# Designs tried in a protein design chat: miniprotein binders against q8wxe9r568to878. Part 7

Target 1, 311 residues: q8wxe9r568to878
Amino acid sequence: EEEITVDVRDEFSGIVSKGDNQILQHHVLTRIHILSFLSGLAECRLGLNDILVKGNEIVLRQDIMPTTTTKWIKLHECRFHGCVDEDVFHNSRVILFNPLDACRFELMRFRTVFAEKTLPFTLRTATSVNGAEVEVQSWLRMSTGFSANRDPLTQVPCENVMIRYPVPSEWVKNFRRESVLGEKSLKAKVNRGASFGSTSVSGSEPVMRVTLGTAKYEHAFNSIVWRINRLPDKNSASGHPHCFFCHLELGSDREVPSRFANHVNVEFSMPTTSASKASVRSISVEDKTDVRKWVNYSAHYSYQVALGSIW

## First folded at step 22 (miniprotein)

Design Vi5
Fold by ESMFold2, look of step 23:
Structure Vi5 (fold): chain B 311 residues (1-311), chain A 81 residues (1-81)
Amino acid sequence: as target 1 above (311 residues)
Amino acid sequence: KTKTVELKVEGMDGPTRRAWEDAMKIMEALQKLPGVKAVRVFLEDGTVYVIYDPSKTSPEEIIKAIEEAGFKAELVSVEEK
């Protein structure tokens, strides 16, 4: 009957280099939300894998949450809801609070660093401008350990993947009629050994083609948005990229802006995982021993992939 | 290199405010003792694990620190590493 739920949400942001997808800048903002249904005024304590706790813990055995990591992390720039006793935290690193009843609220937030070695996939983009013709091609490849042939129980998917290609205002009129190819059509071309980086368009003049998902111009982002519901897909084998292609004829050379398109924006969510390895080690409720306790993890990634070509 | 001592502190048997306050006093006392690396207190039965450097302190000194903080502790076991 009585219950407390702790939601740990990581927000990764950063800049990834052209070509080799090296993470050049990164940080993670972690937000912890609480939803509780507790009788009376119950004082709660949250145990995180904060390195400054140094393994010092006061718990009931029933308060210990399943271990998600053995790592201890450094929490930077902690900020708290007013229900947290900040003096206790600053003196002892104990997160002591009285939760709002039946109301989901943000208990705290802090910054840390990305705890993994690689991102789930890489993106390579080639652009060319020849007179009034603009061509963009992207190759998305799953990183080692994220292919579709892995055990689904150990593979956390990337969901609602958005790859955004900023579009200069001068080009918007060219996207009023969407042109989208299904996975099979472009995949067949790639499988026959099409030359990447210098690939010419064969046989048709669609504005855009994708091998997975959809692509269309979205005014809300002023971008062409390549959307993929879930990665890996059943066809996401190593060495077989998912592709995006766009060919565009502009009205004149003066419609090509200089150097504004220096990046592609990538955004996706991963359920049940963390970017920081932040982990809830314990949830304690004073004077109570029969509270149901739940912890949920999720991560959201939003980063730029650098490129140096004019769109 | 490090050892772990298991102690039993009397009078601790639940998640009451007093038990939390008592555990915090024990924690503070042990964290001030040179050579103590980590302390874990279990409120339901007063079990305390202390990871320590045996060149800097001992189970006897750890028990003494707890007693000076106002609590009675008994040695249960000592484990290396």
Scores: ipSAE 0.679, ipTM 0.922, lowest interface PAE 0.7, mean pLDDT 80
Fold by OpenDDE base, fold request of step 24:
Structure Vi5 (fold): chain B 311 residues (1-311), chain A 81 residues (1-81)
Amino acid sequence: as target 1 above (311 residues)
Amino acid sequence: KTKTVELKVEGMDGPTRRAWEDAMKIMEALQKLPGVKAVRVFLEDGTVYVIYDPSKTSPEEIIKAIEEAGFKAELVSVEEK
């Protein structure tokens, strides 16, 4: 069976402000990968939602790919694999190529402006230091300004959400517990109904709590990592923030570094090109009518949320 | 206000290079016409949809442009949008 699979993946990177998480800086890179199993010389044409092609299409009806987006995008800094006829692209904006057979390769990449005004959720973090006591609290709220969050019926989730709080190396000892079987990392207690803002933690032991997901120190990131499988959570009321809380008592005030992390790192994925809104409009294969065609969409977000001074 | 004209062009019968080249010639000819907003060519049967501003062009002018490009076109329908 002859087939072609097109993977369209956004990569969002950026820096966002504290509080409302306004995008201060961003970069959106979209990569298109192809895997094809086609007999003979199979010249292919890929149609994107390129604003310069808007409304002008030469296709077979069967070559039209279902798309959910009506947006046309401006492609910036297009780079192509050597199998693409770049002259044809420059003259006609047609992405004409002869794919590598049975090999997944990057056909092209381009940059776009971020397609949304806001990120899918906001993260507010407060940190307090009092002597040797350190508290970190975060509130995560879904953003109504993100288009995918407007209609529950068409809502696209954030998946594998990772929020990383950089921890000074000196504090790592506080997150380790000796067990008979070796060192265990302190894990957050999950309490879905807890409002942590009022909880006076009376005690010298590190306390970590989350309303959703899991949190633990992860050495690979030198961070406390708050992990949430999916946002929005199906079991959570839309109006309440998800919270992370950490209380740490250090051995002395001297263990409080003069330079604490001024940011939180956030990563997650979405099962759509939510950052670029790039879409495959058509896939055509010369002299072939019975090619099975697949398009996969994804976005990966990786950004820093600025923190205020902890002091 | 735009209209969409549906035309049938003879000689297109599949996803051949020739059909593609012919379609490109048609598209180029139509894009030169004032008021043409979008052209869609279906290679399987030579169906051509042209979205146009009726104040600037007409189905007759569109057909003429295709004919001048060396093709035969027949009017199928005109729809208002």
Scores: ipSAE 0.685, ipTM 0.926, lowest interface PAE 0.5, mean pLDDT 89
Fold by ESMFold2, last read:
Structure Vi5 (fold): chain B 311 residues (1-311), chain A 81 residues (1-81)
Amino acid sequence: as target 1 above (311 residues)
Amino acid sequence: KTKTVELKVEGMDGPTRRAWEDAMKIMEALQKLPGVKAVRVFLEDGTVYVIYDPSKTSPEEIIKAIEEAGFKAELVSVEEK
């Protein structure tokens, strides 16, 4: 059976401001991969929502793919696999190619801009160093201004959320706890429904707590990693902030760096959506009218959230 | 303020290389015509939609441009947007 699958993957990277998570810089790289099982020499045409094409299209009705957006986007810095006729693209903005047989490959990549004003959630982080006491607190809130968060029936989740807090090597021992079987990592205790503003600490013992997900030190990242499987959380009201708390009592002032880490790293994936609103409008295969056509979208986000410098 | 004309171009019957080349010729001819804003060509039956400025061109001039490119077109309808 003849088929062609087009995978559109957006990769968002950037830096957001402390507190309000204003996007200070960003880059979106979109990669398009093709996997096809077509008989004979199959010349294919891919139609994207390219603003330089806007309104000027040559298609068959059967080749039109379901609309995911009404927006038209500008494609910057297009790079193509060798199977694409680049002269045709430069002259006509038509993406004409002969796909590799039964082999998933990257057809093209391009840069675009993030299509939203806000990220799917905000992360506010406060740090303090008072003598040998170090505290880190984070509040995570879903952004009501992000399009995928507005309709609960069509909401697209953030999956495998990872928030990484870089930790100086001197502090790593504070995240290890003794057991009968030897050392093991300190894990955050989960306390659903924890109230904001609780500042009581159980003395000098290291404490990590979360209201959702898990947190532990991960050596692979040299960081405390707060992991959340899915946002928004189905068991929480839409305005409910999710919290991370860490308190350390260091052995001496010599262990306290003059400056705490300046950024927290945030990483997650969103299935079935795009960061750029890049969209496949049509897939055409020369001389064939009965080809199964599939389009998949996904977005991956990896960015830094600024922290205040420590004293 | 623009209008949309629907035309039918003879001899366009499917997704062949010739049909793609013919559609490109029609597209290029219409994009040169002052007042044409957008062109959409459907290959399976020769349906062509043209969005145009009625102060600068007309369905008659649009058909003429298609005929000068070597194709025959018939008017189907005109709509305002």
Scores: ipSAE 0.666, ipTM 0.920, lowest interface PAE 0.7, mean pLDDT 82
Fold by ESMFold2, last read:
Structure Vi5 (fold): chain B 311 residues (1-311), chain A 81 residues (1-81)
Amino acid sequence: as target 1 above (311 residues)
Amino acid sequence: KTKTVELKVEGMDGPTRRAWEDAMKIMEALQKLPGVKAVRVFLEDGTVYVIYDPSKTSPEEIIKAIEEAGFKAELVSVEEK
């Protein structure tokens, strides 16, 4: 009943361009966690697809884990839990450790680069400010050819997608004298099924419409938040955009700031994949051949889409 | 252009500390040899695969390097990449 589980989690962050969402700046932080149930003092060795190791491996055939990628990656700024022999790593690139038993802990972390050329989808956003009227429209399109650590016949979903549109601070100042921010002037009824260009008819409340998911103002983020449970949507092709629309009528054009936020925030998770293509090639436990071995991958993406000077 | 030699090193049997230490010594010795590109050691039976540049070294020189590190090795096969 002895076992060891290795969890590989990538955290992508960055800035992408307006329109085509070209990656302008990015960072990937990879964290590896261990949970083990091993008897005695069990010295373990973890084999990653480290480019400085490429082809130089000491292993048992039974310790080889299923291949998830053909890529070899460069590990930057490695940091280790105290159970890892850092001198061994720096001299030989071997990750040698004695795990905490029955305790999930972070074995190591390192920085990598994003392994793909594009993100799973693109987000275009256009704003219009005419006097005291503000409109925001977004188009989300799935990217073709995004790859994952899995069989190319199986597409890995983006889950819990959250797109945040920051609300200008000037709206807070103009409303605080009589009411709380986000009560009447920023509250909106979420309407599913909106098309491009939908406009509210004579109302003091914002009108929001989406073709997928939900949208509402969320005080926790000081933002209008468009939430989508899963992409791609089963009923849509990658070239068929998913849309967000919002119309606000402010009290006066003085409430429109001279400088808007220059970005929209995008956040989502992808199970069973990695942003870096970090992969566990082997897991060895000294003096043991009957250990069950598990490897899990996941990635979380959090980045900004630039809007330019339009908003 | 590279070739791969398969060798068998005596005395390795399973994932013991001694076997790991021995494999590390073999790895280090071969990585110092000019022309060696990659080394893979299998602990359960002492199988060693070495990818090398045949213009710079040979299976005989690779075996010699292992023997100078204190281990006995025999040639099993050579394959062209």
Scores: ipSAE 0.670, ipTM 0.920, lowest interface PAE 0.7, mean pLDDT 79

Design Vi5
Fold by ESMFold2, fold request of step 24:
Structure Vi5 (fold): chain B 311 residues (1-311), chain A 81 residues (1-81)
Amino acid sequence: as target 1 above (311 residues)
Amino acid sequence: KTKTVELKVEGMDGPTRRAWEDAMKIMEALQKLPGVKAVRVFLEDGTVYVIYDPSKTSPEEIIKAIEEAGFKAELVSVEEK
């Protein structure tokens, strides 16, 4: 049967400050992909929440898609597939196109200003170097100012959260152990409940602890990777910080680099266009009234949190 | 501060290319009228909503602009916001 699927995907990248995670640099790129199975001449019109068309719409009621937001957004640097009539867009902001049949393709892409004042959560990280002892501690807190975190009935999760702590090559051996089954990465112990305090350790073995998720060294990233499947955690009290702790004693202070790490990498996905707030308001197929219409939204976030360590 | 007028435009009956062209002509005519803030056109029955500044224009002037563009419109209702 005849159908059209519109996939709207945000990509957030940027740099945030240590401590309060103020956004220092950001880029939001949104791509729209189309997959359609339409017979005959199939001129289509896509309606976005474009601020330049706000309030000025020509539609059929049956072509209106369920709204995901009441916001209108400014589209910057729009780029289009050749099947889009760019003159129509420039004259009327209507996205008029003839889709490729049975072939998923990028219809358009554009940039936006990040639609929130803060990220969904903050990551505060403290590092210290004392002789040959290195200590890293992070606190992750959900941001009450992020719109998706305010209403429990409409809460949208962060999924597959990955926090990466770069590991200098000199330290890799401290995070891997030889076992009967071959070399394995040391995994963090999980301490649920109260957050970590300062822990005095004097041994030569590293200690890694988390209050949520898992942490281990991953060679693919040359990093200790703290993984959390879903935030907010449904088993934790609102406002409760989630913690990562690592203590490492090196063989000598010569193994401590002059700069421990400049940043921590954060990566996660959301099942909504949370960065841009881009939304499909309508999908029209000329002279057809029985086309199945689907819209999927997603966002991917990848950014750096500054540390400022110069050890 | 603004009001919304609901109008019915005759002869608009579905999502044809002609109806799209007619709706665009109506949209263009109303966007040129001072005081018009927003226009929504529903193709299946010719319903038109216009948000306007009542100090700058009126439903009568809005209907006149539509008629000058070649279409007949009837007032259905006016509501204040």
Scores: ipSAE 0.660, ipTM 0.919, lowest interface PAE 0.7, mean pLDDT 83
Fold by OpenDDE base, fold request of step 24:
Structure Vi5 (fold): chain B 311 residues (1-311), chain A 81 residues (1-81)
Amino acid sequence: as target 1 above (311 residues)
Amino acid sequence: KTKTVELKVEGMDGPTRRAWEDAMKIMEALQKLPGVKAVRVFLEDGTVYVIYDPSKTSPEEIIKAIEEAGFKAELVSVEEK
């Protein structure tokens, strides 16, 4: 069976403000991969929602791909694989190519502007230092302004959410517990119903708590890593924030560094959606009418949330 | 206000290289006309949809442009959008 699969993957990177999580700076890279199983020389044409092609299409009716977006996008800094006829693209904006057979390859990449006004969720983080005591608290809320969150029936989740709090190297010792079987990292206690306020935790041992997922120090990132498999959580009421809490007592106030990490790192993926709203409008194969066609979309987000001064 | 005209162009019978080349010539000719907003060409049967500003062009002018490009076009319908 003759087949062509188009994978559209967005990569969002950026810097987000403290509190309201406004996007201060961002970059969206879109990468299009092709996997084809086509007999003979099969010249292909890919149609995108390019604003410069807006509404101009040469296709078979069956070559039209279902699209959920009505948006047109501006492509910036287009780069093509060698199998693309770039002269044709420059003259007509048609993406004409001869695919590599039975090999997944990157057909093209381009930059776009982020298509949403806000990120899928907001993260507020407060840090406090009192003598030798250090506290970090975060509140995570789903954003109602994000398009994929508006309808619960069509909601697209954030998957493999990772929130990383950089830890000074000097504090790493405090997150290690001696076990009979070796050094184990301190793990957060899960309390689903807790509203974490300023609880005076009496005791020299670090305390971590989360309302959802897991949190622990991870040496690979030199960070406390809060991991959540999926957002929104199906078992959580939509109105309550998810919380992370960490309390650390240092040996002295002299162990408090003059500068803490000024940011938190956030990373997650979203299936079946894009950050750019890039869409495949059509896939055509010359001299072929019976090619099975597939389009997959995904987005990966990686950004920093500013914490501001701790002092 | 835009209108959509549906035309049938002779000589398109599938996704052949020739049909693509012909469709490109038609599209280029139509894009040069004032008031044309979008052109869709269906290769399987030569159906052509043209979205246009009726204050700047007409179905007759669109047909004429296709004919000047070397093709025959017949009017099927005009719809207001």
Scores: ipSAE 0.704, ipTM 0.931, lowest interface PAE 0.4, mean pLDDT 89

